VH-VL binders against Intron-encoded DNA endonuclease ai2b (ai2b). Designs and how they scored, part 23

Target 1, 262 residues: Intron-encoded DNA endonuclease ai2b (ai2b), of Dictyostelium discoideum (Social amoeba) (o21044)
Amino acid sequence: MRIQIEKDQLGWVAGLLDSCGNIMFSKTHVSGNIEIKLKLTDYECLENMKTKYGGAVKVSRTGTRYRLNHSEGLKKLLEDINGQIRIPVRVKKVKEVCEKNNIEIKYPDKELSLDTAWLSGFFDGVGSIVINQTTLENKKQLVLTFNQKNNQILIKIQRIVGGNFYINTNTQSGKYKYALYFTSKEEILQLYEYFKKYPSRAYKNKRIGLIPQYYELQTLMTSIHDNQLQETLWKKFMIQWDYKEIDEIQSGEILKQKGVIR
Below, E stands for the ipSAE of ESMFold2; O stands for the ipSAE of OpenDDE; V2 stands for 0.75 times the mean of E and O plus 0.25 times the DockQ between their complexes.

## First folded at step 12 (VH-VL)

Design g3 (from e2 with heavy chain G31D, light chain Y96W; framework fv_iratumumab; at its last look DockQ between E and O 0.01; V2 from the best seeds 0.00; counts 0 for: pae O 10.2 > 2, placed apart)
Fold by OpenDDE, look of step 12:
Structure g3 (fold): chain C 262 residues (1-262), chain A 123 residues (1-123), chain B 107 residues (1-107)
Amino acid sequence: as target 1 above (262 residues)
Amino acid sequence: QVQLQQWGAGLLKPSETLSLTCAVYGGSFSDYYWSWIRQPPGKGLEWIGDIYHSGSTYYNPSLKSRVTISVDTSKNQFSLKLNSVTAADTAVYYCAREYDIYTGSDYYGMDVWGQGSLVTVSS
Amino acid sequence: DIQMTQSPTSLSASVGDRVTITCRASQGISSYLTWYQQKPEKAPKSLIYYASSLQSGVPSRFSGSGSGTDFTLTISSLQPEDFATYYCQQYDSYPWTFGQGTRLEIK
């Protein structure tokens, strides 16, 4: 479902751009070209962008891409996100594209806070929500994660919402990312409250919506002594939780049927 | 470290079916697309197709009619079949991992490759 | 399909030389381009991704530039181990396609 980006939710655009946006210039696009790439399951995020600013959305088997390079749309987007970009590399590029479009660049005058949809957009770009199962204790642990190559923005987020850091290293490529992760019930529920006000627009919002049920189930499990019943209840929950994979496949197939992708 | 190990018959006669398998070790199989690429002796690279753990495939249109890529998730393996081979199909065949991320910074690369399998088609 | 055309097909250079290889796409591919190095009897190795991003472990003498249709791979100071064949590859649209390759030989 396409959701209109309202005025009080413009921070989402900024957060999304900060998390996974790319800005480039070429001979063909002298005014700038903004690209956002997401997983296929998050196709609707980009459609929402297209609805608001114009541009083009490309869908493939591997993901979806939004491109905006016409002047009118670029100017509108820049006006909306101006002063809200937080990542230095992105700020630099936004400045460049603002200059090309005769827009005065604005910088954030306040520290990152939960008073805007920025974090929501950022989470949609680089966030994850999963349940990890520990073999040793048969424990199912809900984990929210923000991923970045640079820890600067994650430190800012941590100051606001808490969380812990770990480094995720790809041994093959030698690349690493910082991850700010949340496992505390208290912290996760705080994030949930934030998302109630500034909802995720990505597919992961479905799992976000299941956060209360997860904890309710965990509590209920402590009072159930029948292992079979516990397993049944957990399986039922996981069917809802794992809907992502099914939906991803189905969405792909649907898109193929519609001729959007091959 | 992720490693790809590939195997299959290296000598075929015309009209036979090429069959190669690639096994993935030391990494997640379900997080990536997996590709087959070939390179005729002394020539460039040609992308054949790729597959996801779900079985979703895309084939190069130039080979689509003869190519089948399959996956065995239980073994972390994916395979290539090429029907009705001719001398033109003589090449070193590579399996590779498509490393494409959409979070943070976008990048793509075939970053992990098999050792290659020479397949010679001769009468 | 998107055709990728490299130039030159082959070139000879000496150690220490600055070398530039170009790749042109038949249509705009933004920055969705990867450069590979291939040595004899070896699989290709990724050098540059997203047109200009250096792969981990790759020497800084390698650089990539370009966007849209025209791309360049530059080796600022050629080293003995750099003699190989180089390929560009677009991943903007299926099917993935490669340039015909550029063979870099020792002069």
Scores: ipSAE 0.006, ipTM 0.535, lowest interface PAE 10.2, mean pLDDT 86
Fold by ESMFold2, look of step 12:
Structure g3 (fold): chain C 262 residues (1-262), chain A 123 residues (1-123), chain B 107 residues (1-107)
Amino acid sequence: as target 1 above (262 residues)
Amino acid sequence: QVQLQQWGAGLLKPSETLSLTCAVYGGSFSDYYWSWIRQPPGKGLEWIGDIYHSGSTYYNPSLKSRVTISVDTSKNQFSLKLNSVTAADTAVYYCAREYDIYTGSDYYGMDVWGQGSLVTVSS
Amino acid sequence: DIQMTQSPTSLSASVGDRVTITCRASQGISSYLTWYQQKPEKAPKSLIYYASSLQSGVPSRFSGSGSGTDFTLTISSLQPEDFATYYCQQYDSYPWTFGQGTRLEIK
């Protein structure tokens, strides 16, 4: 399923680039080369980038990659994201690319806004939404997370939507040390309303759509005293929730369709 | 041309509330974070927290339970309250403009500081 | 919290000397480090930002270097007005933290 990027959704492109975009220069691409790598199941959202800006999408067993290096498409992308890039190392690179393409760089307001798609694009690159088991009588807990190497942008997100921090003290070099996570129903439903207006374009959007059903099922469980019925209902819900299984099936189909496997 | 002027109570008894106010002159109030920093006599600096003109704050976790920073945009002022003080809270308190990389540079830090306010908590 | 450790805690030098002060972060902070100068009963003054960039109005005898965890402030030829306490501060992650300071005195 392809979702076109409308004018009011351009923040999504900026958020995605902020989260996982690379800007490079080489002898053959002196004005800049933009690359975005995602999971193979997110192939469609990179195809949307290709439709809007040109460039190429390539698939492999390790994932999918969008690359943009021609001047016309690059300038259009830069103008669409101008004033919306927030991650310091990305801001520096975007400034350099804008200068090489004669575009005056603009900067966003320091406080994040829920009236743009930026957070949705950022979530698609570094976010996750999962259901964990707690240690209290097999109780389930819905968790939404943003991951980062430092907490600068996570604090800006926390200022507007709340959340709690997890710090992974045993991280390897280059892995995320900080996570902003949400377990409160109130906070997650606030984010759900945001995602209704500014949808995720990753496969995880299916899980976001199931958030109300998760809470309805959790409430229903207070009136069910049959353990087998409880387990059956959760199992059916978790089949819809388990996008890893969907991810593997769709990955195989995409690889066959693109000629990577027979 | 930006100047910060601060004022507030200098001598407190234990358990009282520290209250300081900082006024911003000669510049934009809305484009920066505004910080409070303290320095015990003869010792180093400790960042307390900051505030944006919208009222959004972040506090040092070491002080979070006792700290409130607030803003009055109509007066270009921001304030610090620190509850339940002890002798360990004796320090010079500074307000400062927090320069952010999102203002068109790769710089971050405090570029303009208030004159400082000595707050002494008696024993 | 990121701990910032300065060395030495105090240092004596003569006018004209070359002086180095070091700052070590408890984890990588890239180049997100600012150096401050503070004179008695005055607020700190920013000297160097982004580890090596000279603040406007600061003499060129001041320089900074380093990235990651190890940083150095250098004064190439001390002047009488340079005797002060120097602090490093990281801005990689909240809360912002400072080194404990290095007091530079006349020998």
Scores: ipSAE 0.309, ipTM 0.715, lowest interface PAE 4.5, mean pLDDT 84
ESMFold2 (binder alone), look of step 12: mean pLDDT 90; pTM 0.930

Design g4 (framework fv_iratumumab; at its last look DockQ between E and O 0.59; V2 from the best seeds 0.00; counts 0 for: pae E 5.8 > 2)
Fold by ESMFold2, look of step 12:
Structure g4 (fold): chain C 262 residues (1-262), chain A 121 residues (1-121), chain B 107 residues (1-107)
Amino acid sequence: as target 1 above (262 residues)
Amino acid sequence: QVQLQQWGAGLLKPSETLSLTCAVYGGSFSGYYWSWIRQPPGKGLEWIGDIYHSGSTYYNPSLKSRVTISVDTSKNQFSLKLNSVTAADTAVYYCAREYDIYTGYYGMDVWGQGSLVTVSS
Amino acid sequence: DIQMTQSPTSLSASVGDRVTITCRASQGISSYLTWYQQKPEKAPKSLIYYASSLQSGVPSRFSGSGSGTDFTLTISSLQPEDFATYYCQQYDSYPYTFGQGTRLEIK
């Protein structure tokens, strides 16, 4: 159970904070307070943060929340992520909290690349991987996506791994306007190789592990002429893939274990 | 205090290549984006593109097929090439330091003196 | 591309006047907006960044406000050196874009 965040995986913490971290100051937390909210099924991910840095994890029916206001843990986290934060509003906040904690801020000496866990942590906060049923080709399509409110970091990601942009011009405040999405087998397998080296720590890592099986099954379907066999094999695969059903079962178990429900 | 000095180009004929260089003095080259902007006579400003000190570039889609921005980190310089110019490319061209996303400032805080480039008829 | 529209395009004012210039984005840009001042034959000068923060060395008579799509630059008491053209610029999304400019002239 005790899964540690090893030194070569510290970029994951920075990527997660960049994607969904909040850095706040208040009268009671003049040195800073860090908060991360994830889905309830990602509870163990946040418990690993608590094990490494201290702080608290709270679960509820709407999700799970990590909060760090302990001075020694906060300094350790800041030192671990120093020079790895890439989203402008986060960089501004990290600079402020470093100044209040007498930590010399550092800047990245390299552009974004696949040689760190940063992209894996970023994916865990704002990424998705789904299978669509296409109506025009009667085929399934695997789609991996990074979501953002603006295109700044997505352009930098596209430069290193490819992908295509989707822009939703009819969005409301608080919804993602931009998505960098991947449907190409070559591009998705490149990301799969990256995730082997720098694993996702979110529940979606189960789907990442199924990527090779998806493509093996897709290839097999071109040589199978038995429609019932095709349907049976896809149904078996989709049971393993069904993120929504598994998420609901595990959420109930976590809530019961934590005493939120009886 | 950071200062930018730029040179190059001048009078060009159609189809020639515009070439400008910008040198950075009195500050760090690392950790910043470096931009090119242009302003046709009597008109507004148009962002051309930028480059990070590592060599990573972004170009305005309106110019992407004709633009190249590069760096020479040993000299703290970056340059602009614009291919296949026409009279529509006549403008004052500026280099600038883009917002420092790592120090908490936003926008283009230091500009070069400007270079007038004229493309003849 | 995010279109930035300034209003007014031009205005005349006297020394000591309070003036207001507006900038509207075609989509939300949160607070990723910078205001520039440009005098004839000079490069633009940064005045306000992040919609409302004064750049170092800029007089306190300049102020900025707004978030989302609507932004305002205010000069509380015009000085002779403030007659210039003013531009807004978004840096929320690539490509970065400028407003068309507002010329502030002596009446």
Scores: ipSAE 0.120, ipTM 0.641, lowest interface PAE 5.8, mean pLDDT 83
Fold by OpenDDE, look of step 12:
Structure g4 (fold): chain C 262 residues (1-262), chain A 121 residues (1-121), chain B 107 residues (1-107)
Amino acid sequence: as target 1 above (262 residues)
Amino acid sequence: QVQLQQWGAGLLKPSETLSLTCAVYGGSFSGYYWSWIRQPPGKGLEWIGDIYHSGSTYYNPSLKSRVTISVDTSKNQFSLKLNSVTAADTAVYYCAREYDIYTGYYGMDVWGQGSLVTVSS
Amino acid sequence: DIQMTQSPTSLSASVGDRVTITCRASQGISSYLTWYQQKPEKAPKSLIYYASSLQSGVPSRFSGSGSGTDFTLTISSLQPEDFATYYCQQYDSYPYTFGQGTRLEIK
């Protein structure tokens, strides 16, 4: 669903850029080129960007990419995100782009908060929402995560929303990746409340919407002693959770139906 | 130009609480993270923790249980408290500014003059 | 925590010499590294940030290079005022950590 990016939601653009944006300069794009790469399922997310600022969206079997390098759109985007970028390497690049486009760079004057859509954009870029089967308690656990190569921004997020840290080690590359994860009902519901005000614009928003139902179901399960009934109820929920649509999008079926790809 | 001036007691007995204050002059207090760092005599540097002007803190896990960093925005000051000090806490303590949000750098660009704190029985 | 290891621990050199100090991180820290100079009884002074960016007012004889895990501070032509202790510091992840320092003394 295409949702227009309103003025009070501009932080989302900043968060998205901070999470998965890349700013490049070349002889052909002296004023700057902004790229955002997302999963194929989040195609509409980038279409929303295109609607707002122009640019181009490329769709492939492996993902989707937004590119913006024309002057008018670039300036507009920079004006919208100015003062909201928080990751150092991104701040540096945004500063360079601003200078090239005769825009005065602004820096955040407040600590990261839940008063803007930044976290929503950031989550759409590097966040995940899944249900894992735990081995210890045979419990199906809802987990939200934010992923980053370093923990600085995650620490700042943790300061406002809580969560715990998990370090993923790539066995092949030996590189570390940090994850801020949430399993606490209280923390997750707080995030849910935040997302109500600043909705995710990615496909994962569908799962976010199911968070209350997940907990309701969990509560209901405790009162049901019929295992078959429990299983049936869970399966029904998971049908909604796993989205047959995801597979269809990944297969290109939905995109074909929409005329985006042949 | 931004300057940091720090002060506090330099001689403590074991189990006492270290208390230092750092004042910011010539620049904005708001919008920055502020750090405390210490250096034992003849040794290297250890980062203690930082605080945003709003009061949000992060402490080095090695000292978290004993450390409290606070801010007084009305005075453009931030403070360090370290409880239950021992001889191991003898060091020169520095306050510093992290100019992360304005320069894209999360290091420390402005430092206080340092405060020697000696813990002796 | 990320451990930062400097080499050498100490170095003797003469005025005019080219000096190289190395810092290694226990894990990848991208370019989030700062080099400091510290003179006796003084606070550290930032020289290089983001691995290779020269701080304002720092002489051009100072340079930094590297990314990931291996970093280098280079003084192209050592001056009398450069004799000091040098530290690297990572700001990729909390808690921030420093190298053990490299003492540069006159030969």
Scores: ipSAE 0.020, ipTM 0.618, lowest interface PAE 5.4, mean pLDDT 87
ESMFold2 (binder alone), look of step 12: mean pLDDT 91; pTM 0.936

Design g5b (framework fv_pritumumab; at its last look DockQ between E and O 0.09; V2 from the best seeds 0.00; counts 0 for: pae E 19.6 > 2, placed apart)
Fold by ESMFold2, look of step 12:
Structure g5b (fold): chain C 262 residues (1-262), chain A 124 residues (1-124), chain B 107 residues (1-107)
Amino acid sequence: as target 1 above (262 residues)
Amino acid sequence: EVQLLESGGDLVQPGGSLRLSCAASGFTFSDYYMSWVRQAPGKGLEWVSDIYSSGGSTYYADSVKGRFTISRDNSQNTLYLQMNSLRVEDTAVYICAREYDIYTGSDYYGMDVWGQGTLVTVSS
Amino acid sequence: DIQMTQSPSSLSASVGDRVTITCRASQGISSYLAWFQQKPGKAPKSLIYYASSLQSKVPTQFSGSGSGTDFTLTISSLQPEDFATYYCQQYDSYPYTFGGGTKVEIK
């Protein structure tokens, strides 16, 4: 089934644009051009945007891309996200696009809220959820992360959901410098409840859905004394957690649906 | 040493069937997409079919869809092409190729290893 | 389908010459363009992937350039072993398509 973007979920579009949207102008597209790139497995999210706003969705082995340069669809999208864009460089671009389309720009409340889908859309662009081996006792640790080049929006997120800052000094140029990360069960379960109301539309939503099972398994491990049973139970869980084969299968089905093959 | 070895090419009549094999060695076969490409005598290269590393997704050129079936047996490191309802215009050298490694982080390498090919001739 | 137009269809050259072969896609393919060399009776050999990256063990007289729709293979100083047919191929979208080939012959 196609995923639809209803009015109470429009914050997701704004959050996604804030995290990874490109807004451009050209001689050919004076009114503006909006582009969003996602994984190929997220194709239906972009098709739902195409249904709602028009534009084009292109697929390839490297991913899926939504492009909107049709003036009527662009105005509708701008109306739907108006007052919700928070990242300064994107606010400036949205202001420019709104002016060229005769739309009066609105600005978001200073306070970020969990009563919108904005955080879910932002997470889909720059977030991750992983299970790491800890270096201390060979234990697993669930980690949820928001990545960003600047820390200002991460501070606003921290104020509403907690988390800890990390400055990434070990990465190459051009990667995210700041991360807001969550390792606390309490904080991650708070985010889980948020995502139940405002779901991720990326394939990482599959991992989000496994969060309760992860903690149930972690608790069970404290009462299991058989190391082989522990390893077997984690192996079964990690098969669901590691969805690389599903990405390949879904990619093939999307390419078939879009007519890239025959 | 990475190697691909095709076999099964033969002379067949129009409407006939053949099954081609491509034996792979020197790499983890199950990590790679595999391709069939063909070359008619005196002509250029034509892509025929791709199969994903798991075997779950397959793709075909329009000229062969519904007649050819690509498959793989990862336990035997072997790629197959079942060709049915063969036509004179299917006459070509059929070449298998290794493509994309889905687990090492990039699909931009393209087809990097080719077999020598096996000749299929469709003639009365 | 993405049509690949390769030019010229053939050329004659001498050892040491600079050779340029072009390939044009009917729509944008980013940099998902490969170049292959094929000698008579032999399998194709990968030369260039991702428009401009040299495949391992390929001599440095070969270079590729371009992105989007217009691509070029250059042989800076033709060697005796470089007389062959050269193909471009897009692998951005299925069905994958090849150019018609460029036969490089001894003058």
Scores: ipSAE 0.000, ipTM 0.392, lowest interface PAE 19.6, mean pLDDT 81
Fold by OpenDDE, look of step 12:
Structure g5b (fold): chain C 262 residues (1-262), chain A 124 residues (1-124), chain B 107 residues (1-107)
Amino acid sequence: as target 1 above (262 residues)
Amino acid sequence: EVQLLESGGDLVQPGGSLRLSCAASGFTFSDYYMSWVRQAPGKGLEWVSDIYSSGGSTYYADSVKGRFTISRDNSQNTLYLQMNSLRVEDTAVYICAREYDIYTGSDYYGMDVWGQGTLVTVSS
Amino acid sequence: DIQMTQSPSSLSASVGDRVTITCRASQGISSYLAWFQQKPGKAPKSLIYYASSLQSKVPTQFSGSGSGTDFTLTISSLQPEDFATYYCQQYDSYPYTFGGGTKVEIK
């Protein structure tokens, strides 16, 4: 179910590129090569990119990659995202590729706001939405998170939508990222309203759509004194919420078999 | 301990067939892409074939397309290579390898575990 | 197909030497390049590939660099156990292809 990227949604492309895009140059790609890497389940985001700009989508067991390096598509993409890139290191790379393609670089003239799809694209790239089991009272807590190596962009986001900071350490790699997380109902519902206007194009959009139902269920459960009924209702909700890793792998392979992606 | 052990290598005549096996242990076999790589005597490494974790997708080098079939039995933790219409130039040590696929914000995979190989000799 | 040109084919070096091996792809392969070490009569050993969780497992004397088409394996200080043949491999797209190999011999 590919969704076309409309003019009013071009900020999404910029946000996605800012969050998880890479721009590189080589002897064979002197004009630039744009690469975006996402989880396998988020292949639809990359397919949308391919539909609009061309390029190629590749799938692996656990991830998917979009690559764009032909001149026509690259120029088109640059025109669309020009002036919307927010992360300094990314701005620098976009400037380089614009210069190589004879495009005048534009810089954002306004502060980050919720008036464009940028945050949606950014969330699709580095955001997460999960329900965590709390250690106390067996509560289930909805959590939205933005992850970044640099906290500067997250600070800007926090100024707009709120949230709290923590450091997410990867024990395997020893690397860490900053995380802006949301647990407040008010803040999460504000984000939900934003996503209604500028929808997520990633798999996580399914969970975003369940946010109202989550809070409704939470409210309902406060009035239910039957533990068995509560458990049943929660299980039914979680069936909608959960996806399995094995399904992600199979989906990718199926897409390959069908020739949808390389 | 993660281990791959190849077997089935033999001497065969041109036009013959042979089936190689690779027994995997020490890891969840069904989670990994697997590959066959071969090395002719005194030569470099040559990729032969890949198979996805579910076995639904397979890839082959042009040199073996239509002749070789890669497959797997995840219930037995075993990778196979059916080799038909063997040629003298197919003579090599055949090695199975696990492709380690990771997601750390992007998709990257590479052959991280190798077996010792099994020798296939095609000679008249 | 992506051709991998590896150079030199062979080199002689002494323990403690800095060794550099180059691999060039016929087209851009991003960072999907791996280096392997192989000793005579042994299976190849994975040396370097992009895996953040496993990069720390690589011996400190080995380092990989490059992106796009040009890649380099550097041995900062050659150890006695490092005398072997080294191969680069692209896994950007099928068919996967290896470089021709570089034999590092004792001077």
Scores: ipSAE 0.000, ipTM 0.471, lowest interface PAE 11.3, mean pLDDT 85
ESMFold2 (binder alone), look of step 12: mean pLDDT 91; pTM 0.929

